# VH-VL binders against C2 domain-containing protein 3 (C2CD3), part 6

Target 1, 169 residues: C2 domain-containing protein 3 (C2CD3), of Homo sapiens (Human) (q4ac94r1171to1339)
Amino acid sequence: SSGLLDVGLRYRRSPRTAEGVLAARTVSISVQIIRACGLQAAAKALAEREPALQFSATVGVNASVTTHLSFLPQGEQRRTHPVACSFCPEFSHHVEFTCNLVTQHCSGEACFLAELLEFAEVIFAVYHENTKSASDIISIESCKEYLLGVVKVPTKELLIKRSGITGWY

## First folded at step 2 (VH-VL)

Design b13 (framework fv_levilimab)
Fold by ESMFold2-Fast, scan of step 2:
Structure b13 (fold): chain C 169 residues (1-169), chain A 120 residues (1-120), chain B 111 residues (1-111)
Amino acid sequence: as target 1 above (169 residues)
Amino acid sequence: QVQLVQSGGGLVQPGGSLRLSCAASGFTFSSYYMSWVRQAPGKGLEWVSGIYSGGYTHYGDSVKGRFTISRDNAKNTVYLQLNSLRAEDTAMYYCARGWYEDLSYYFDYWGQGTLVTVSS
Amino acid sequence: DIQLTQSPSSVSVSVGERVTIDCKSSQSVLYSSNNYLNWYQQKPGQAPQLLIYYASTRESGVPDRFSGSGSGTDFTLTISSLQAEDAAVYYCQQYYSYPYTFGQGTKLEIK
């Protein structure tokens, strides 16, 4: 398996309702971002777009990753802490997304989380955070970030594999 | 009272088609996973297909590309379209309701069965 | 695909006796403390009926003489104090992953 990002996805039921109506239940989708690797190519492409940024094979990038479930609002997005000076950063990052199992009836149709997962994706956006700018912490309220790449992982296998999805993407 | 009433089926020649129906009553049909399970004469059970409330489907390996499961939530009915039938498809076909737990389904109510015979 | 193997394939016992039926899975069906394994009873000329789900939880209306046990890959259905009406074929089924699969069945005959 080649790829930029080593991730894990699992479906987990929250112990919220002992026994109850389908529409009232919630579940968790667990997302782990273990590490990224091989960021040299992405850094080279970024340097060609932004000539003022300089990368070295011995220095690396300051990488961070955002996680977004395609069927949830953008406000539910999560982000790792940045890992400095590496082309193979290790994040060891874990987050949970709480989702409704079944939505209440509207026009005779109920929507199962399983149906959303068949067509959904977990979207990982990998960024370089430039903290060396003279304007970053003293003049600008936030550090300037640059997109290195996007990784999309289909969630449909969560319906098939109880142990979840793991591997490089 | 939960009830699943099946119809359709019959004798068809190899290469033929049939459509099976399963009419549900006594529960909120649109909220349930529905499935088809078949049993060849004197043999065991084989899961054929399943469909989620909004229409996402799964199929057993032996029927992929030939069978199509569908549902009409307004009519509380699930269907199984059988195409390119073979002698090996001869079986009693059952519809079943899936009760959920952690997005997994066990079949708590079954229809009476519909016999499909494929022979020349 | 997950293969389920039942033993014995057939058994004949007398009313009042205890019988055990085993089901072995080619892969573990345990996830998050739950075993995704069901047991069904099918009487001649009838549709299958759910007896046990989550390996050991008895379905409502099923007599106390039926019990399930096991975890991971090895499961057992036990019927204590057999009654004449228990003559049937019993199937285990996994719902851990698609495609769902059944064991080959165990025929229980009453002498």
Scores: ipSAE 0.007, ipTM 0.549, lowest interface PAE 9.8, mean pLDDT 80

Design b14 (framework fv_levilimab)
Fold by ESMFold2-Fast, scan of step 2:
Structure b14 (fold): chain C 169 residues (1-169), chain A 120 residues (1-120), chain B 111 residues (1-111)
Amino acid sequence: as target 1 above (169 residues)
Amino acid sequence: QVQLVQSGGGLVQPGGSLRLSCAASGFTFSDYWMSWVRQAPGKGLEWVSGIYSGGSTHYGDSVKGRFTISRDNAKNTVYLQLNSLRAEDTAMYYCARDYLGSYWDAFDIWGQGTLVTVSS
Amino acid sequence: DIQLTQSPSSVSVSVGERVTIDCKSSQSVLYSYNTYLNWYQQKPGQAPQLLIYYASTRESGVPDRFSGSGSGTDFTLTISSLQAEDAAVYYCQQYYSTPFTFGQGTKLEIK
């Protein structure tokens, strides 16, 4: 959703200390997740279908955000720590994705990172983590997640703007 | 020392529910991604669901909306709640530990398996 | 979804001989020098066991006679000097993206 997440994306070529020969062929894509807002509407909509969320819809959600680059394996996803009881959580979270300058896009074909970034996106999924059941009986399913929203930010402008991409999405 | 011990399972009618449990020991459970993999009688392996150390979940299309994976890090246990069971869900269900280096790599430790039979 | 196709579906070989099992992926499973392809061994009535990860790295405790090779889309599991206890079904598996998928399996029988 537009206006749900305050994020920043930057293309950084500086190699990390422990990269060895890999550093000669890699770059870092820096992702900052500053904060989320407007989660009450999403929580309220979910609570109509999920009674377990009724309490969170009134007092605040336990929000966490996953970050996925559309051209990387799903095993390379990152996740923020959850922020408890807030409809406008502040994460102040920074992660880096190490990417090959030349990688395999499809079977047998090599693709330059610049070509991938033209059509790629950073996918943010915002979840509510239900830390404990609302029942008096301790539920064995104490840790359950509910999707609050998905934000997709195109990476095309990373090729044009050296200052990166920032703002609400 | 490192092991996964499974429980739950059994015979259930179509539309029924079961909860599978997988108790881990011998390692820092909270650091690992856990998955469930099933195998229908005489057939191959099918990945069903996974849960990251932080609680994020993923499901195969055939079970999405019916199965729920969860974990209790204080009890070193991962669970799979099976709802709206169908005959095609009949299988041996394995829990498996994902090897976590810098990246999620492989299923290095497997539980003994729990048989789920869905029969009219 | 990434589809994995194994060949042959079954093979029968004598003790001491070399066995080769192939696995073909519908797309590349290579990222940043890591090839996200694994091999598992499953004996009758037992859970699968990891043999090889990253296409060619042998899991600790796995005998030297097992080796993996390949890159991109074409992979091979080789068992040199086959032993009687190697009779099992062998599965390749991609760890590149969810849903994680397995090949259909290759049944290895000892003559």
Scores: ipSAE 0.000, ipTM 0.476, lowest interface PAE 15.6, mean pLDDT 80

Design c02 (framework fv_sutimlimab)
Fold by ESMFold2-Fast, scan of step 2:
Structure c02 (fold): chain C 169 residues (1-169), chain A 127 residues (1-127), chain B 109 residues (1-109)
Amino acid sequence: as target 1 above (169 residues)
Amino acid sequence: EVQLVESGGGLVKPGGSLRLSCAASGFTFSSYAMSWVRQAPGKGLEWVATISSSGSYTYYLDSVKGRFTISRDNSKNTLYLQMNSLRAEDTALYYCAREGVEYVYDSSGEYVYFDYWGQGTLVTVSS
Amino acid sequence: QIVLTQSPATLSLSPGERATMSCTASQSVSSSYLHWYQQKPGKAPKLWIYAASSLQSGVPSRFSGSGSGTDYTLTISSLQPEDFATYYCQQYGSSPPYTFGQGTKLEIK
């Protein structure tokens, strides 16, 4: 009814070492992407100006989702495998981001991860891509990505909810 | 078809207040961060404020901090800008803009830009 | 604050000529964060070139963008009448403020 992605977020502590005093200074942010829905509406809207999407808007899109933590470099982004020809793809995708417990502002001052999470977001981008292009003449066109939607989930509650954050966004 | 339609501009005296609205249609409004960008008559573009898709995080141009408040109502697909303590220097055409994000398949990168703009609403601050 | 300086402020040319305009940043900027907008009088800006060199859908192939670090360029290989407009560069990085250059007005000679 509401929301584009069924996701789960969880804050996990780094594994302890045998030397407890020298435990890792990192934590993991666990991200689960279960499924997407409502992709036909997004595809139809985009197809109004992108003729290349008209077929996919009728039969199903090849959806992939990227996950980006707003305080990490874009190079740390993760992506699901594409799910072919579906408006309600199931991804059952799980990834972990390893983050330093203490990091630095752009100004060089140290700050705790908890402080970053208070104002940060997990950003999910849902896009259509073609996975069935073996033709030399159309391979470049078939590799174009079409953004279907963006979902942003605030991380501020990860520190106060042991079970994490789950639901449709 | 993505559409953004601003309203609420007008003539106001220094120290006065106005509330601008931007009605969005043709896309899932709750999935996009939104911004206000202004342009003084005959001058260039100036970013004013940005609000996250959830509405939980807001960012402002230093000269408007404490005077302007950006907000949104995702159930009504509407973006707002509450402007208080207006100054002559705030006179401008105010645009509503959507933040587009493109993720590159081969390269784990992203591009963030203003992909759609409204027609603008004129705010004139003078006595 | 990153300051973007565009040169020249005004570029006077005739249809068929090549146009080149520059955007210089006060600090090094990722090319991924540098974008160009086209604005015609009385109209809203339109995203024209994003990530320094990628043409927005519908932008004619005579337009191109290039650059890295502090120096960026927008080029039009053969001007058409509809290309006369003001062009703004923008730095849209990981954190605000998201700054624009002052614009280059491309006008008919």
Scores: ipSAE 0.000, ipTM 0.461, lowest interface PAE 20.1, mean pLDDT 79

Design c03 (framework fv_romlusevimab)
Fold by ESMFold2-Fast, scan of step 2:
Structure c03 (fold): chain C 169 residues (1-169), chain A 126 residues (1-126), chain B 108 residues (1-108)
Amino acid sequence: as target 1 above (169 residues)
Amino acid sequence: QVQLVQSGSELKKPGASVKVSCKASGYTFTSYAMNWVRQAPGQGLEWMGWINTNTGNPTYAQGFTGRFVFSLDTSVSTASLQISSLKAEDTAVYYCARDTEYEVWSGDYETYFDYWGQGTTVTVSS
Amino acid sequence: SYVLTQPPSVSVAPGKTARITCGGNNIGSKSVHWYQQKPGQAPVLVIYYDSDRPSGIPERFSGSNSGNTATLTISGVEAGDEADYYCQVWDSSSDHVVFGGGTKLTVL
């Protein structure tokens, strides 16, 4: 496949705002990270920058993925558990971001979620993790993460198709 | 438990009028729009329009203006469809169907029908 | 005027997989919903938003939607699945609910 990550994005209304409350509905933005593939090139580039790291067909990488919605604070980001020793890790990871239809902008003014989604994106950052659970990779610095790649998926398509976005990115 | 219960079958002559009712229960009536869908004998589903159960405002699909009237009685959680000056072509099963949500946040209108009435057969013959 | 095209009929043997298509121009940019209608009964929602199942609908029912074709897939078909199946979208250009013509699934 030509893409790095197989992901899905979907818009859902939250049952917590179940019928009777019109003005302050919440929605869930569902993010699914199914798998990554073809991490060999990224691992090679990382090994050239970090000589202590070695990646071979038998070692792979210890990959994890963070999900960040560009209009939410960094503290709202999510992370998959790491998948050890693989260039094609399967995450089968699903998370929900609960968002208000009307939310606060950084300037203190309220703005509509639809306005934010028009220019926002979901940012996936793929990391190699040097952890004690990945004993095949020797690290001078314990529990350090290294960026392998970044995938950005525009959210404006959620405004057009409420069933969501899916595919390799 | 959500239920939509429709009135019984009707046999009418051309030129007569008919009123089909749809009584909702098990949910807050005014939180969901009500749609009307008809099905002529041996034919597929045809969307007729919807009524906003909060405001009472009806919206009709093209072809269902004039002789067709959507109305509500909020006190008994009932939506009604009236057809005046009945024609043979009005022979069909008429369904009420609950919209999942009667407003949209994105500036378009998205709808699907999670609950349906059992249908009311209206037969127009001489 | 937006049009959804379904095959008039599909035949399948018990235990096999039935695939019912719904064709529409750029339908992959729309949300597709599917209804099952058994003879003499009201339609029942079986798939919404392309691929979601309502509570009570067996996992044998699944949906997909991409490009110009949405598909309802019924695996391990049972006699009780014999019905007419309708796809449905909202067409924002006309502010109209659009139904496909329906597909009669016959379990042989």
Scores: ipSAE 0.005, ipTM 0.507, lowest interface PAE 10.3, mean pLDDT 80

Design c04 (framework fv_ficlatuzumab)
Fold by ESMFold2-Fast, scan of step 2:
Structure c04 (fold): chain C 169 residues (1-169), chain A 127 residues (1-127), chain B 107 residues (1-107)
Amino acid sequence: as target 1 above (169 residues)
Amino acid sequence: QVQLVQPGAEVKKPGTSVKLSCKASGYTFTSYYMHWVRQAPGQGLEWIGEINPSGGSTNYNQKFQGRATLTVDKSTSTAYMELSSLRSEDTAVYYCARGETYEFDSGTYEYDAFDIWGQGTLLTVSS
Amino acid sequence: DIVMTQSPDSLAMSLGERVTLNCKASQSVSSYVSWYQQKPGQSPKLLIYGASTRESGVPDRFSGSGSATDFTLTISSVQAEDVADYHCQQYYSTPYTFGQGTKLEIK
């Protein structure tokens, strides 16, 4: 495969001064979702398992993407706003995850962030969002999202490359 | 498509100031430092300075300290370099380039590569 | 300031030949050296960073080596499209400094 998402990931310890670096208790992990492309195949597969859905070459899907860092709680997820009627949506989406340098495992054990990043992933889930009535007060219950695909990007290179991780996944 | 777009040319009189622009697109503007580098006709490259778009912090080559001012406009993803008290020796192509500078830490190797460059603005300083 | 000195200033090679470009730092810069290719009328393009890591999309015929004060860029088999000026840069400490450049021409 050629990849579905054009993304960028950066690991930052700011500020840059020696005193600021020593005092820093957190690191910023920057996640950029530029665009998705080639969603025709995913839409076709979705239509096969959900026969009520139909996609045409001219219409596209209503795509949104969730970002989840595998070592953070589910409540720390971020989501793009949906892009309507496109098989190659451009999101131009950027989020920062503020992560403590020392975190606690569910087991109660302390863990250094570098250890977590060595084995962690950024998980992108791409969804099709069903169109809802703007005036319908029960639209929340009638709204449905359908998974189009999942992209996983390992974070270990964030520790060894100042430029970060960029490309299609 | 990651791009840095600069105007093609500027002509200025000696003693004046110029403000050159560099418009970024295709990436998160605040996630990368912006560097400014110049090249006189037929000569090598000379680093002017850097700016962190996130906080606005700057570092300058001592040769340009006091004459160069780097700024950014986050709302338009545009970086600026203002150079004052222009002399004929300032005639050069001025590039903006994307990179990153922060202190090495945690036993990892970090590299300040200028991976994306603007096409350059030819500044001509003449009377 | 760290001075970067490149050698030779210019060279002319035949297609398919191996070419070696040198870069010397006036003091140790560890492995914080990048190489850039600049074709006539164009902006510089990153080839190598960290002395030996090839930038994505750069052909395998380009390789970098060296550490401390002595660095080398090698093109294993020169192609016509490799006609350019090649610049080395240290980013070990500010101000970041470049060599004067080596001009590569094809005979």
Scores: ipSAE 0.000, ipTM 0.459, lowest interface PAE 11.8, mean pLDDT 79

Design c05 (framework fv_levilimab)
Fold by ESMFold2-Fast, scan of step 2:
Structure c05 (fold): chain C 169 residues (1-169), chain A 125 residues (1-125), chain B 111 residues (1-111)
Amino acid sequence: as target 1 above (169 residues)
Amino acid sequence: QVQLVQSGGGLVQPGGSLRLSCAASGFTFSSYYMSWVRQAPGKGLEWVSGIYSGGSTHYGDSVKGRFTISRDNAKNTVYLQLNSLRAEDTAMYYCAKDYEVTIDSGYETLYFDYWGQGTLVTVSS
Amino acid sequence: DIQLTQSPSSVSVSVGERVTIDCKSSQSVLYSSNNYLNWYQQKPGQAPQLLIYYASTRESGVPDRFSGSGSGTDFTLTISSLQAEDAAVYYCQQYYSTPYTFGQGTKLEIK
């Protein structure tokens, strides 16, 4: 429905057994990236910025998507496997982010995850991976990645809507 | 073994430009976020810029709009283009191996475990 | 932005003595069970070298006399029996969010 990326976000509170000292104090934020579609316009815009990519853009793109929760460190970013030669790649990607229910704020002040989610977002960045083979050496390829687009999904509804957030963004 | 070999520094006039290069070897370069950190003579460390393997960039406020970080994963090289240079940009510039970006957040190195030798940039009349 | 403040700015001690360097963060750098706080050592004329990551984990090859402690906003680097080769500037760094920030540094001199 007019978006680039078909995603699903869910907030899951799951108890754990004896392992996991923070089990009672953690939740799982589930992120699914099902597919991207309609990448023709993004590819055309990319080809205008990078003329050398015109041939790649007309045949399809090699897309991958990164997922970042705005309140988590950079090291918690995840990335899909790339899907070659498609303007409508199917990722079927699923990841879980384990988050503490209560965190320490500045100077030991406590902050609940619900307070963070009120202003946070999930940031999806969609890339084209341009893979080229040298004309004289078929087995040797060079690769460079280009940003196709960014999709941001607010998290504040995750606690309000148990069924989660699902749809095109 | 991991190595970061830097080049491209020098003496320039205010308003001038330089391009710094950092050639990486000994690790899977395309799997890592890469950073530039600078140090003015006799002063502390300042993070300047970083770049994801896919090309998304971040900048410190003092350099945003003037400096451009880029990378060539096929050449295992990260670059820093310095434009509109000012006297206060005079510093030793280090490239640093940053964290590993993985598909499922597997093995991670979340620190600057290797630094280039540094490239001196001097901005003076 | 997360601000890091080190104390003291400089310290002069004798070989064999214990040294502590403090680093205070303006925001918590704790996520899950990890503190995203690193310590670096920089000797004159050299690039910085990683000493400690995750506030308390020693980098491979770093002597046992170096240890890190603390959580959330208050961190300490300890050198339990100072050696002459430890004369350097020490920096804390947060890795929780960009822009990454460093403390102003602590210069350690040997008497």
Scores: ipSAE 0.006, ipTM 0.503, lowest interface PAE 13.8, mean pLDDT 79

Design c06 (framework fv_libivirumab)
Fold by ESMFold2-Fast, scan of step 2:
Structure c06 (fold): chain C 169 residues (1-169), chain A 126 residues (1-126), chain B 112 residues (1-112)
Amino acid sequence: as target 1 above (169 residues)
Amino acid sequence: QVQLVESGGGVVRPGRSLRLSCAASGFTFSDYGINWVRQAPGKGLEWVAIIWYDGSNKYYRDSVKGRFTISRDDSKNTLYLQMNSLRTEDTAVYYCARDQTYVEYSGDYEYGMDVWGLGTTVTVSS
Amino acid sequence: DIVMTQSPLSLSVTPGEPASISCRSSQSLLHSNGYNYLDWYLQKPGHSPQLLIYLGSDRASGVPDRFSGSGSGTEYTLKISRVEAEDVGVYYCMQALQTPFTFGQGTKLEIK
């Protein structure tokens, strides 16, 4: 009931014309990440798990969220910009995934996107980005990130709800 | 309730312009393509134009190409038909009609104009 | 353009009896995806058109089961198994295979 992430998902349908039928090789899955909330417990747990991180769990986290569709390659994931120093960051982040209407199973068997969506999930991973720890780490190549939580939203209802899926997860 | 409401019709002389509006309520307007269909007095139905759900594709009957422009403003849940260089043969009741497309669980598609407005009357007379 | 031809143009039916309306297209409406892109609409007197059948044979939501569509390619039929007084109006077939979408000339159904 108390979810971590306020999200919206929509599956966009193709118009019915000869041209629209020809264009129906792909569909768009729209993902909106509105906000996260209740990050206090995750922040405290992270501070206890990583005491060398030297961040205060009392003021907030530098949160970012990755979006991954379970049937797409990991390299196709998207990420929000980080929101600094908050336990209830507002992202107002919108991305679209272009998906083939007919794709191949790992066995080489063709399957429809609708069949994949019946059992698939959108996976959101919420991270804390450590931006204050070391300037020489940032200047060299990498910014370290630490997992705060994972939210999984089933895609099954995208096939039956015209308005899509929205709410806290 | 799912509803489409047309407005903007009137009486004009040949060569003039009119802009029709179609206001949508009770559904997610941006998910649907919408048609304009007209009916001249005592005549049958005649398809005019369609705009895709994202506005990316627009199609017209030949007799209105270059004169009519279909457009949409999803922030206002409204469809438009800009009618220029009107002719007496454009006299008709103009309906907007939602184009229903959907991928079912089996990968099948549904089609059909399942929601229609009440129409707005355009009269082009000398 | 695809030309749609309906037959008959008018028919009168006693309530409770069946009615049948035919629709012919100038080219096949069967797409390579296996679907027939033919819709049936009803326009009751003084009302907007309403969808009855889509994809040749699929009944639209809220449409009574006495209505059925059949056919493939260039020949389609709308059947009403038990005509009721509320079924009065003009019936149109429409092809949606290619733009411009084209309607048949309409069939007027009257009650005897």
Scores: ipSAE 0.011, ipTM 0.520, lowest interface PAE 8.8, mean pLDDT 81

Design c07 (framework fv_sutimlimab)
Fold by ESMFold2-Fast, scan of step 2:
Structure c07 (fold): chain C 169 residues (1-169), chain A 125 residues (1-125), chain B 109 residues (1-109)
Amino acid sequence: as target 1 above (169 residues)
Amino acid sequence: EVQLVESGGGLVKPGGSLRLSCAASGFTFSDYYMSWVRQAPGKGLEWVATISGSGGSTYYLDSVKGRFTISRDNSKNTLYLQMNSLRAEDTALYYCARVETYDYWSGETYSFDYWGQGTLVTVSS
Amino acid sequence: QIVLTQSPATLSLSPGERATMSCTASQSVSSDYLHWYQQKPGKAPKLWIYDASSLQSGVPSRFSGSGSGTDYTLTISSLQPEDFATYYCQQYDSSPPWTFGQGTKLEIK
């Protein structure tokens, strides 16, 4: 089967008002990450590069997912809580991005959100997290992340489909 | 004054091809999604295809996928529908329609606010 | 696919009477994406009511639209001769195909 992430994307704008089109200037982009599955192959590839990591059928990975809208700075990205010991983690994660209808392009130039969404994508990066216990923080040991995979979902259909986009990617 | 003028319709045999054109004027063509909507003689309206303002996104009725191609030339303010492998059930008056957006940014309304007068396509053996 | 069913198929009335016609969706549709079109014989359709209840510029105030979810209605409070036409509802809510109802023909009794 293709597709690692079961996701949902929805675009919401305030209803049209009698005072006209210019009154409401923001939209909400809702992103849901329901679950990931089929992480065995990615985990095996990762273990070949990182011999200290162990991925058995009984242990799984400690997966977390970052969500990044391609037209927003990487500092605006969101992350799920990690789900331990699973090759098919369930996140049930929901985040919203509040975007201005007339927003700044990465170059600083003003750009209409609809124009950005036509060529934009939501980028999901799936990581394995291997963290030290809280007691080890004093030793300056830090969380180490390993990339398992990247999933990209085009946003162009959000402009037309009020029900949004759902499915495996 | 918004105007949409269709051309290119005619009589064609099953399996044949036609290219429809729609000349747009009176608005900033590249700011609008554009659609083709057809109407078989004596029947109701049926949406066929939609294209985004830039041409980067296209959407089709399932029965025409792989046979019809919607495209646009923003430098000429012209919308096209390339129709291949035509069938008798494609016989209809084909309308060019502008997709009304509540504003240029959200596309919230998604209605067809201006229509051309249509061009007749007849597919018969 | 969302199917829109219009009722009645034909409505025969006299000028001055109240006309009411319905559009029923097979699934819930946001009112923001339910629109009505008027089409006279030999002419292109005209957008008449958008977002279920908002009259397009130039549409007389005797027209009104209402509804939510699966049930929508177009009403004409007092018919004028120029109102006799076929009316189509349309949804643009979920996913292609964006669908039209089969139409209600409003004709002179």
Scores: ipSAE 0.007, ipTM 0.495, lowest interface PAE 10.2, mean pLDDT 80

